# VH-VL binders against Putative multicopper oxidase GMC1 (GMC1), part 30

Target 1, 132 residues: Putative multicopper oxidase GMC1 (GMC1), of Saccharomyces cerevisiae (q04399r243to374)
Amino acid sequence: LINGKSSDGETIKIGFNTEYLLLRIVNSGMSGTQVFHLDGFQLIVLEADGIMIKPFIVQTINLAVGQRYTILVKLKSDTSFIRMINGCNKMMGYITKQWWFYKEGAHLDLPKNPNDVSIEHLPGFTKAELYR
Key: E = the ipSAE of ESMFold2; O = the ipSAE of OpenDDE; V2 = 0.75 times the mean of E and O plus 0.25 times the DockQ between their complexes.

## First folded at step 16 (VH-VL; framework fv_diridavumab)

Design u5 (from c6 with heavy chain G99A; at its last look DockQ between E and O 0.36; V2 from the best seeds 0.00; counts 0 for: pae E 7.2 > 2)
Fold by ESMFold2, look of step 16:
Parts: structure tokens; sequence; C-alpha cells
Structure u5 (fold): chain C 132 residues (1-132), chain A 121 residues (1-121), chain B 111 residues (1-111)
């Protein structure tokens, strides 16, 4: 579930002149690591589990059950929409939810969801095994 | 208008260290990522690492991890790169380059003119 | 050894069109924005294209960029003698670390 909704393809409206997103994300599930990614954007992690940290930058973030992050994202000047990808690694590692952030007044056709995309191909997904 | 100015050329012996500075002017300093990119003669650019001064966060290319330190002096508008345990293969032109605000390494819109570091016996 | 593969050289006559390819993987070009740089002899690299296909101010529209899958392409039309330079692609790569990678470069000869 994302924000209590199980629907895929949901949209989140953001202000037309928005330059930054500040997102607070949490894995509130019962099992399985959740994967969070925004297509084409770097995630600046400011807080982990409620504690301000020395910020670090990743493209994809893993959340174990109960983990929380606060992230900052700078939007690009031409951004009309952002594909938000959420995946679960407990089954087959497939992307399980896709939501869209879109700017007020955007009229672009949203891209169709790719069939059966594996989370293992997301930027930064496997980097934790190399740097931990 | 944004300008990046590296410190002067250096000649070093193998096994020593070099510290190069990059003074940024003509724009916002603290929120923009500044990277160090080197280029050996006849080769393509090679990213060494970068820093976002306001967060005091540096990331390094794995090849240089443990040998490179990048720091920022927000008040002076200056980024430093120190490369230790120098080898002859470290002979190159060293550039500082600026990425977009809070974005780390997507592209570099401003480059310094570069500074030469020569490592010789 | 470069993570991004470019042809080592291309050539064309003045006024002609040329394309320069840049091949990578899903961990770099596939999921990240691509930039292109021109390096004239004895100078620092200069940004030509950012965000796959956008031009900074002052870059003429005869320079264009595109991306498809894990490959990117720089197009240059109306070649001029002054375009003789090395051209590099660049992007973020997360397969080994969060870092920036560049192609090995393509030398463009205008003859």
Amino acid sequence: as target 1 above (132 residues)
Amino acid sequence: EVQLVESGAEVKKPGSSVKVSCKASGGTFSSYAISWVRQAPGQGPEWMGGIIPIFDTANYAQKFQGRVTITADDFAGTVYMELSSLRSEDTAMYYCARADEYIYGDYFDYWGKGTTVTVSS
Amino acid sequence: QSVLTQPPSVSAAPGQKVTISCSGSSSNIGNNYVSWYQQLPGTAPKLLIYDNNKRPSGIPDRFSGSKSGTSATLGITGLQTGDEANYYCGTWDSSLSDYVVFGGGTKLTVL
C-alpha cells in the first residue's frame, strides 16, 4: 500500500512552480524490503529513522520494515511529471507500484508502464552490497 | 557569471600528496555540487569525486577511495582536493567542474581551465 | 577502459552531418540523463548537451542529442572546421558506486 491506497498508477499533484520535493517515506509493511526510486532524479537523504544525518545522495533507496527516510529532490526546470517506482524484493523483485507526481496544469500523456520490470535494474539497487 | 579557478600547477614526487584548490565566484556556492575531474594526456575525463558544500558531503569514485579527500570552505567559496600516495599515473590535468544545484554529477555546466599535476621521479 | 563506449573517431566534410554514439548499460545511460561535451585542443571540456537532449544557452541548434535504451547519440549538422575536437558523453553510474562516468571520447575530423 502507498498512503493506504493499493491502486497502481495513482497521481500526486504538485504546485506549478515547485522546485523541490521534501518526501518522508516509511516502510510500514509486515515483511520484505521496499525499494523507492524516482526516474531521472537523485535522492538527497537528510534523515534516517527520525534522526538528522550527514546527508548522502543515492538514486534508489532500500527500506527495511519500519525504516524511515526524509529525502529532498530538486526538480528539473522542464519537469511536468515524475514517475515514482516502488518495488518489493521479497517475491521476484518486480516493480509493484508506480505513482506519478505531476505539476499543476500538466497535460502530458503519462508513459505506459513497462511489462514485468525487475527492480534489480534500478540505479543504485545493488550498490549497497559493494559499499557496505 | 560563474567562474571556477584552480590553483597553480604542481610537480610532485611519487609517494607524496598534492592539494589543489578551486575558487568559485559569480554565483551561489553552498548548494551547488563541485566535482574534480582529471584527464591524463591523450585520454578521456575521469571523475574523481565531488562535494555539496552546504551539506559537507563528499562522494568519491571507487578507484580513488582512500587516496582522495574533497573538502569545502563555504565562507571562502573554495573547494579542495587532496590526492595522496601519488604515482606517475596520476600525472594529468585536474579540473574542477560545477553540477546543478543539489544534483550530483548529472552534467557539468562550468569548468575551470584546469591545473597540471606532474608526478616525476 | 571506459564504462561508456564511443567510436574512437569520425570524419566528415564541411557542411555535412555526423553522429557520435555512446553505448552504456542500464546502470548508467539506461536510467540516467546523458550529457555531451566538446573539448577543443588545449581547452577544458565544454557542455554541449544536458538532460539527454537539451542545449545550454549559446549552443547552436545544429548540435542535438537523443537517447534510446542504453545508447545515446550526439548529432552535429552543418559541420564547420571549428568543430574539429574530441567529444565525450557523460552520465551517472550506480553499478559499482554512485559516481560519474565519461566515454573514452570520439575525435571528430572535418576534412
Scores: ipSAE 0.042, ipTM 0.666, lowest interface PAE 7.2, mean pLDDT 79
Fold by OpenDDE, look of step 16:
Structure u5 (fold): chain C 132 residues (1-132), chain A 121 residues (1-121), chain B 111 residues (1-111)
Amino acid sequence: as target 1 above (132 residues)
Amino acid sequence: EVQLVESGAEVKKPGSSVKVSCKASGGTFSSYAISWVRQAPGQGPEWMGGIIPIFDTANYAQKFQGRVTITADDFAGTVYMELSSLRSEDTAMYYCARADEYIYGDYFDYWGKGTTVTVSS
Amino acid sequence: QSVLTQPPSVSAAPGQKVTISCSGSSSNIGNNYVSWYQQLPGTAPKLLIYDNNKRPSGIPDRFSGSKSGTSATLGITGLQTGDEANYYCGTWDSSLSDYVVFGGGTKLTVL
């Protein structure tokens, strides 16, 4: 579920002058490790399970059931769209979903969801998460 | 003006380690990512890794993971790169380069002059 | 062996226009911003273009950048003898563990 929705290919509008995204992500599933990735962006982790931590940068985040992270993402002035990749680990068959951030005022003709992305091939994804 | 001053040339034997320094001045040190990029003779640049001093956490290219260590001294305004288990293929010019705030490698607007590291028996 | 592909060399006479191509894939150039660097002999790389088509301060407008699909192009007009150098493209790859990827470089010769 993303913002209460389980569908694929959904869109989220963000402000025209947005310079940074602050995202709070939580795995509220019944089972399975969730994977989170923003195509083309680094994720600055600021908070883990409600605790502020010394920030660190990753390309992909793995969330066990019940885990929560707060991440900061820096945007560019001419960024119009951001592809969000979310899915499950190997135990759940690497189910992969895609969502899109788009800035207000941007052309609404969003790129079609490509079928060439898989959770298991995301940069920074570790299989070790399966055993936590 | 931002300046990146690197340490002097190094000559090392195979199996040894080298530690190169990069002192940043003329700007905010802690919030900008400093990356290490090497270039072997006749080849293009290769990203090794980087660090954002305020985070005090380094990220590395997969190729160098476990063999390279990048650290920062906030008081000295200096970033260090240590490469261990040196081999002849590590002979290259090693550059430190500054990227945008909080991000590695979108672009590098400031470069050091480079440090030559030669690995030979 | 470079993730991004550039022609090994280009040449033109002074005053002419040259273009240098940089070819990648959807996971790098297709989805991310491209930068270009000039490297004069015996010197460190210098940023020429960032964010596909932006020039940093001090770079003349005869240098330009563009991106289309999975390819990027550096344009140099009014070619000068001082432009003889190696040129590299760089970007982010969203499918690799590495945070930065570069092209193999293009040697520009001014005839």
Scores: ipSAE 0.087, ipTM 0.750, lowest interface PAE 3.5, mean pLDDT 88
ESMFold2 (binder alone), look of step 16: mean pLDDT 87; pTM 0.906

Design u6 (from q4 with heavy chain N59E; at its last look DockQ between E and O 0.80; V2 from the best seeds 0.00; counts 0 for: pae E 2.2 > 2)
Fold by ESMFold2, look of step 16:
Structure u6 (fold): chain C 132 residues (1-132), chain A 121 residues (1-121), chain B 111 residues (1-111)
Amino acid sequence: as target 1 above (132 residues)
Amino acid sequence: EVQLVESGAEVKKPGSSVKVSCKASGGTFSSYAISWVRQAPGQGPEWMGGIIPIFDQAEYAQKFQGRVTITADDFAGTVYMELSSLRSEDTAMYYCARGDEWIYGDYFDYWGKGTTVTVSS
Amino acid sequence: QSVLTQPPSVSAAPGQKVTISCSGSSSNIGNNYVSWYQQLPGTAPKLLIYDNNKRPSGIPDRFSGSKSGTSATLGITGLQTGDEANYYCGTWDSSLSDYVVFGGGTKLTVL
């Protein structure tokens, strides 16, 4: 579930003048690794499992059960939407959901005919632990 | 005005390594990614990798993974690139370049003049 | 070979208009921002266009950029002999995990 919602294709509103997005993400599930990715954006990791760290950049985050991250995302001025890709490791693959962040007041111009997303082929995907 | 100045030209033998420096001046250094881009004669540019000095994090193009090391001296305002196991196809002009702040940029608005590395037997 | 395809050359007379194409895929041009560079003989590349269609300060309005689908286009109007150069497109390719990939280049000849 993402914020208590299980639907694919949900949207999250952000402010019109937002230049940075600060996200606090947690795998609060009972089993399964969660994968987090924002299509076309870099993730600046600021905090891992409640501990401030030396920041570093990744493109995709792998979260074990109970892991938490605080991330910062730099947006471009003409960004109107951001595709969030979330994967949950089940059996021999991933169950995926796609959600959207969008700027309030922007015309939602979601890409038509999005292709299936392979979690294992996301940029920077790794099963290794992220924090050191 | 932001300026990027690479170290002087190098002539190297196959199998050796080369270390090139890039001194940045005239602006903020530590929060900008500095990339290395090379260009062989008659060819297009090729991104080798980059570093964001304040994060002390380097990223490398897959082609150069394992042969390139990029480091930064934040106090000196200098980025270094070391290319090992040199081959004749590594003969090229090497540029340092800068783009956006806090992230690896997808464009470069400041370029050094470039420095040649020649690999010959 | 680059994942970004450009015509190897284009030509036109002074005062005319040309376009230079850059063809890619959904993992690069389709989802990401395109930049364009001019490289005059014997010089470093110079940024002409960033974020698909924005000009840095000092770049004349006769240079323009656009993107449609998985293709990007550099437009140059009012051609001058000083525009004779190589032109490169660049973008992030998320399928390669490389932050920048360049096209092979287009030689513009002003006759």
Scores: ipSAE 0.473, ipTM 0.788, lowest interface PAE 2.2, mean pLDDT 83
Fold by OpenDDE, look of step 16:
Structure u6 (fold): chain C 132 residues (1-132), chain A 121 residues (1-121), chain B 111 residues (1-111)
Amino acid sequence: as target 1 above (132 residues)
Amino acid sequence: EVQLVESGAEVKKPGSSVKVSCKASGGTFSSYAISWVRQAPGQGPEWMGGIIPIFDQAEYAQKFQGRVTITADDFAGTVYMELSSLRSEDTAMYYCARGDEWIYGDYFDYWGKGTTVTVSS
Amino acid sequence: QSVLTQPPSVSAAPGQKVTISCSGSSSNIGNNYVSWYQQLPGTAPKLLIYDNNKRPSGIPDRFSGSKSGTSATLGITGLQTGDEANYYCGTWDSSLSDYVVFGGGTKLTVL
């Protein structure tokens, strides 16, 4: 579930002048490790399970059941949309979903979800497992 | 204006290690990623790795994993690159370069003048 | 070889326009921003273009950058003798462990 929705290909509007995106992500599922990735962006982790930590950068993050992270994402001035990739680990068959962030005023005809995305092949996926 | 001052030229034997320094002049590295990029004679630039000093986090190119170590001294405003198990093909100009803030950027706006490292028996 | 592909050389007369191409894939140029560098003989690379088409301070508007799909292009108008140099494109590859990739370089000769 993302913001109470389980669908694929949904969109989230962000402010036109957004320079940084602050995301609080939580795995509130009953089972399964969740994987989080933003295509073309690095994730700055600021908080883990409600505790401020020394920030570190990852490309992909894994969330075990109950885990929470606060992530900062630096955007470019001309960034119009961001592809969010979310799915499950190997145990759940690498189920993959995609959502889109888009800036206010951006063209609403967002790219279609490509079929070239696989959780197991996300950059930094293995490294992300080390931060569990 | 930020300037990156690198240490002097090095001549090393095969199997030895070299440590090159990069110090910010006219400022600090602040929250910017500092990368090391080398260039062999007649070749293009090659990214070796980088560090964001404020995070004390280094990332390395896969090619150099286990052989390169990048560190930062915040007090000295200096970043270091140590390359071990040197071989002749490591002969190159080694540049430090400043990337983007908070992330390993896709551009480098400031470059050092480079440090020549020669590996020969 | 280099992850990004550039023509090995280009040439033109003073005052003319030249373009240098940089070809990649969806995981690098397709998804990320491209930068361009000028390297004069015996010097360090100098940033010419960042974020596909932006010029740093001090870079004349004779230099321009563009990106389309998985390819990028550097444009140089009003070619001067001082523009003779090697030019490199660079970007981030989101499919590799490496954060930075470069092109093989293009030697520009002013005739």
Scores: ipSAE 0.747, ipTM 0.902, lowest interface PAE 0.8, mean pLDDT 91
ESMFold2 (binder alone), look of step 16: mean pLDDT 92; pTM 0.938

Design u7 (from r7b with heavy chain S31R; at its last look DockQ between E and O 0.82; V2 from the best seeds 0.68)
Fold by OpenDDE, look of step 16:
Structure u7 (fold): chain C 132 residues (1-132), chain A 121 residues (1-121), chain B 111 residues (1-111)
Amino acid sequence: as target 1 above (132 residues)
Amino acid sequence: EVQLVESGAEVKKPGSSVKVSCKASGGTFSRYAISWVRQAPGQGPEWMGGIIPIFDQAEYAQKFQGRVTITADDFAGTVYMELSSLRSEDTAMYYCARGDEYIYGDYFDYWGKGTTVTVSS
Amino acid sequence: QSVLTQPPSVSAAPGQKVTISCSGSSSNIGNNYVSWYQQLPGTAPKLLIYDNNKRPSGIPDRFSGSKSGTSATLGITGLQTGDEANYYCGTWDSSLSDYVVFGGGTKLTVL
């Protein structure tokens, strides 16, 4: 579930002048490790499980059940869309979903969800597991 | 204006290590990614790795994993690159270059003048 | 050998226009911003273009950048003798453990 929705290919609007995106992500599921990735962006981790930490950068983050992170994402001035890749780890069969962030005022003709994405091949996926 | 001043030329034997420094001045140091990029004679630039001092986290190219160490001294405004187990193919010009703020950038806007490292028996 | 592909050389007469191409894939140029560098003989690379088409301060408007799909192009108008140099494209590859990739370079000769 993302913001109470289980569907795939949904959109989230962000402010037109957004320079940084602050995301609070939590795995509130009953089971399964969740994977979070923003295509083409680095994730700056600021908080882990409610504790402010020395920030570090990852490309992909894994969330065990109950884990939560605060993530900062730096955007370019001309960034219009961001593809969010979310899914499960190997245990859950690498189920993959895609969502889109889009800036206010951007054309709503979003790209179709490509089928070229797999959780197991996300950059930094293995590294993310090491931080567990 | 931002300046990156690198340490002097090095001549090393195979199997030894070299440590090159890059001192940044003229701007904020800690929040910008500093990368090391080398260039062998007649070749294009090759990214080795980088560090964001404020995060004290370094990232390395896969090719150099386990052989390169990048560190930062915030007080001195200096970034270091140590390359071990040197071989002849490590002979190159080694540049430090400033990237983007808080991330490993898509570009390098400031470059050092380079440090020549020669590896020969 | 380089992740990004450039023509090895281009040439033109003074005052003419030249273009240098940079070809990549969806995981690098397709998804990320491209930068261009000029390297004069015996000097460090100099940033010419960043974020596909933006010029840093001090770079004349004779230099331009564009990106389409998985390819990028550097344009140089009003070619001058001083433009003779090697030019490199660079970007981020999101499929690699590496954060930065470069092209093999293009030697520009002013005839």
Scores: ipSAE 0.772, ipTM 0.906, lowest interface PAE 0.7, mean pLDDT 91
Fold by ESMFold2, look of step 16:
Structure u7 (fold): chain C 132 residues (1-132), chain A 121 residues (1-121), chain B 111 residues (1-111)
Amino acid sequence: as target 1 above (132 residues)
Amino acid sequence: EVQLVESGAEVKKPGSSVKVSCKASGGTFSRYAISWVRQAPGQGPEWMGGIIPIFDQAEYAQKFQGRVTITADDFAGTVYMELSSLRSEDTAMYYCARGDEYIYGDYFDYWGKGTTVTVSS
Amino acid sequence: QSVLTQPPSVSAAPGQKVTISCSGSSSNIGNNYVSWYQQLPGTAPKLLIYDNNKRPSGIPDRFSGSKSGTSATLGITGLQTGDEANYYCGTWDSSLSDYVVFGGGTKLTVL
């Protein structure tokens, strides 16, 4: 679930002057790891499990049940949308969901998702926890 | 007034290692990605990797993974690149370059003059 | 070779316009921002264009950048003899996990 929604293709509006996106993400499920990725963006990890850490960059985050991260994302001035890819680990692979952040004032159709996403091939994908 | 100065040219034998330094001056150092880019004679540039000093985090191009190590000394304002298991194909001009704040490698707005590493027997 | 394809050479007369293409894929140009560099003989590359179409301070407005789909284009108008150089595109390539890949370069000759 993302923000209590299980559906694919949800959208999240952001302000047109936004330069940084601060996200607090948590795997609040009862089982299964969650994979988090923003297509074309680097994830600056600021906090892990409520504790400020030395910041570092990853491209994809794997969250075990109960794990939480605070991440910062640097946007470009002409970013109209950001594709969020979430994968939920299942026995036969990953169930993939796609969500979109979009800037206020965009008057384009949201991009159609023309391709299935392979969670295992996302840049920086790992099953290991960030804290070892 | 940002300036990047690489260490002097090197001549090395195959199988050895080289360590090149890059001193940054005239601006903020620690929050910017500092990258190493090489260019063999007659070829285009290749990104080797970079480091963001305040994160003490280095990232490497897949081609160089396992052979390159990039480190930073915030006190000295210096970034180092060490390339191991040298081959004749590693003969090139090596540049350090400064990218954007807090993120790797979208673009490089400041470049050093480069330093030559020659690998010959 | 490079995952970014550029024509090996282009030429035009002084005062004319030229364009240089850079072709890639969804894992690089399609999803990411493109930069362009000029490399004069014997010098380091110099940034001409970043974030697809923006010029850093000091770059004249006769240099322009754009992208469409998985291709990017550098435009140069009012060609001068001093524009004779190699030009490289660069972008992030998520399929290789490389934060920067460069095109093979385009040699511009001003005739």
Scores: ipSAE 0.504, ipTM 0.806, lowest interface PAE 1.9, mean pLDDT 84
ESMFold2 (binder alone), look of step 16: mean pLDDT 91; pTM 0.934

## First folded at step 17 (VH-VL; framework fv_diridavumab)

Design v1 (from u3 with heavy chain Y102W; at its last look DockQ between E and O 0.53; V2 from the best seeds 0.00; counts 0 for: pae E 2.2 > 2)
Fold by OpenDDE, look of step 17:
Structure v1 (fold): chain C 132 residues (1-132), chain A 121 residues (1-121), chain B 111 residues (1-111)
Amino acid sequence: as target 1 above (132 residues)
Amino acid sequence: EVQLVESGAEVKKPGSSVKVSCKASGGTFSSYAISWVRQAPGQGPEWMGGIIPIFDRANYAQKFQGRVTITADDFAGTVYMELSSLRSEDTAMYYCARGDEWIYGDYFDYWGKGTTVTVSS
Amino acid sequence: QSVLTQPPSVSAAPGQKVTISCSGSSSNIGNNYVSWYQQLPGTAPKLLIYDNNKRPSGIPDRFSGSKSGTSATLGITGLQTGDEANYYCGTWDSSLSDYVVFGGGTKLTVL
């Protein structure tokens, strides 16, 4: 579930002039580690579990149950779409979903998923997290 | 104009460590990603890792994990790269290069002149 | 060896146009912006193109970049003897722990 929706391929509109995307993500599930990835973007982690931390960059975020992160994403001026890859760990069968951020005014012709992406192949996703 | 000034050439024995410095001047330093890129003779550039000084957190190429340490001194406007357990194949020109702001960008717009590190018995 | 693939060499006469290709995959060139570098003998790489087709200040319009799919191309028109150098493409890979990747390089010879 993302924002209470179980569907895949959902879209989230963002501002036309968005230069930075600030995301607050939380694993509100009862079980399973959640994986968060933005295809083609680096994730700047600013906050963990409500605590401001020294920022660091990752390509993939793993969220244990109840864990929260604040993530900053720098966009390019010509960025129109952002593919979000979200999934669960092995315990949940590596279920993977894709959502899309899109700028207001952008043509709603979302890129076709070039590959069947599995979270287990995402960078920075440790084996330890795969089995949580 | 932004300049990246690297420390002098190094000659090291196998198994030793080398620490190269890169001092930035003439522009914003702390918010830009400084990467280390090496180039062995006759080969192309190879990304080793980088740091955004204001974050004081480095990212490394998997190949060099555990063997390279990148640090920053914001006050000195200097980034350091330490490579340990040196091998002959570590003989290369080591460049510091400035990437994008806040991220390891798709490009490097400023490069140091390079530091030659020679590893030989 | 290199994540990005370039032809080992290209050559042309002065005044002519040359193109250098850079092929990758969806996780690098396909999803990210490509940069190009010129490296003259004994010097550090110099940024020629960034964000697929943008030129930094000071780079003449003889240099151009383009990207399509998982491939990128550097174009050089009005070839000069001073253009003889190694050229590298670069980007970052969203599927690797190694953020930044480069091509193997192309040696441009001006005949």
Scores: ipSAE 0.699, ipTM 0.892, lowest interface PAE 0.8, mean pLDDT 91
Fold by ESMFold2, look of step 17:
Order: sequence, then C-alpha cells, then structure tokens
Structure v1 (fold): chain C 132 residues (1-132), chain A 121 residues (1-121), chain B 111 residues (1-111)
Amino acid sequence: as target 1 above (132 residues)
Amino acid sequence: EVQLVESGAEVKKPGSSVKVSCKASGGTFSSYAISWVRQAPGQGPEWMGGIIPIFDRANYAQKFQGRVTITADDFAGTVYMELSSLRSEDTAMYYCARGDEWIYGDYFDYWGKGTTVTVSS
Amino acid sequence: QSVLTQPPSVSAAPGQKVTISCSGSSSNIGNNYVSWYQQLPGTAPKLLIYDNNKRPSGIPDRFSGSKSGTSATLGITGLQTGDEANYYCGTWDSSLSDYVVFGGGTKLTVL
C-alpha cells in the first residue's frame, strides 16, 4: 500500500498471508535527501526513476529529490511486523522517523518511544547514487 | 536433486589469479543465491561472496572486496569466482554453496564437494 | 580470528548428550537466525539446523538448536561414534557490509 501521511510512529497493515511486499517509493520533497531502510530485510531494486533495470540488492536506499524506486521485499513466514526507518538529511545529520508494517491479526504492542537510529550507520548506507 | 560441482584443483604462484567454476544442476538456477565459501587448513569456513545469477551484481565480504569477482553464466548454469593477487594465506578448500531464492539467505543447504587452491612459491 | 566463538572441543561417551555453544553479538546472533553445520573428516559441511531450531529433512530429532540473546546452542543426544566431526555455527552479520559469518568450529570426540 501507498501511505498518505508522513509522521513518526505510523503503522501500515498488510495481509496475513503476505509473502512479498512491492513498494514504490519516491522522494517528492522540494529539497533534502531521503533514506529508506527496513530492519532485517533486503531490498530488491527492480525499477529506478521509471526505468526497469536488471535487479540488484541493497539494504538501504538513498533518494535524491525526484528519485523513484520500485522495491521487492521477501518476507519470512513468521514475520509479524517490520520496522521502517526513514531519514531526512538536515544540515550535517539526519532527522529520523519510524513506521511499522504489521500483519493482519497480529496483536502486539509496537514501540511508541523508538530509540534514535543513526542513519549513517545503517547497513549499506551510502550518499552515492545507487543507480547511474 | 540439486548438485553443485566445482572445477578441478589448482596450484598457483603468489601474485597470480585463479578462476574456479561451480556447475549447478537438478533445479532452478537463475533465482537462487550461490555463494563461495573457503576453508583454510585447520580453520573454520569463511564466506567470500555470492551472486543471484539473474541479478546485476554480486555481494562480497569486505575482506575480499577488490580481489574477488563473482559472475554467472545462465546458459551454462555455472557460477565463477576469480580471486586475484594470490598469497600463501589464500591456500584453502573452496566451496560453492546454495542459499535462499531471491535474497542472500543466512544458511546453505547444498554444498559442492570443494576444490583445493594451493598458492606456493 | 572468528567472529563467532565456539569451544575448540567437546567430548562425551556414546549414548550421552552434549551441547556446543556459539557466542556472538547483537549484530549477528542477537538479531539474525543461526544455522549449524556438521563436517565429517574429508567432506563438505552439511546443514543440521537452520532458522535457530529447525531441522532439514533427513536430520534426526536428536539434533536440536536454540538461541538466547547473543548465544546459540547445538544439542546432540544419543551420541554415536559417527557423530565425531567438526561443528560450525553460522549467521548473518547486520553490520555495515552485511555478510555471513561462521564460528571457528568445535571438534566433537565420541569416546
């Protein structure tokens, strides 16, 4: 699903039997680089800036203004929730937000006071363009 | 049944390179991760890197970044590993091993029998 | 030199039980699934346990796995002389350059 709101701590419901997530992400902002990461998952990049590409795997995506990616994520059968980390570049550092994907019928308390996450230390983080 | 067969043993001089192949058979090839794992005498296994043949790029352990190149030939059903700038510490048994489909998994359920690479002067 | 720490050796008599430990960190065992491998003399490693505690088809239930915090344990009951081998743990390390890491191995001797 496409989320319509951007705030810290939001949740996104997914189907109980979901085995894969297909995400289309875009930095539609006026300025600032966006960072996208799903804790514990590999991101299969299928499309970059509207162009189908030969796929590759990354753990963290850096998006400049106007950049778009289509991403496939393979889930494990025992996954009940997925922590999404988004970083927005500001000055010399990042402002972070956390969102959650959770499976339908999961009944668990999601963290409401998330720990600060160091964007620069996320697996596979780079300021370089992923696709040129 | 899935089978993985590495190419024959190699003896190499320091500073040269070696290219080892891994022929996969008995199952789907292009979508499964194939990794290279080496084991020096008397030591534990060491993951070098891997490739999902249908994907654009391989994944490498930091220790080998810049020295190892892993490629795949879909028509031949074969994955290759080339290790350059060989040194005596590279003497080991080299295995190919199959991981998960579509992603790099955290375990290997099929292993080749291995091939020896000996680096001596 | 190994990222994951295992005892160098363990021993027990036939019919007894033994455990083999594997100690790591939050970036590997703490946050990722653990696998275990048996390597008989002169052979390639063979998967015994995946996803912390699951057995592949053909692995008898006398082999078991568990994980607590940043440590994992392989349990073997009803020891047989054929179980004499090296045993390795493995897991994904979620540090900056994500990769699979293995323990240095534990030699099991059945006396």
Scores: ipSAE 0.417, ipTM 0.765, lowest interface PAE 2.2, mean pLDDT 83
ESMFold2 (binder alone), look of step 17: mean pLDDT 89; pTM 0.923

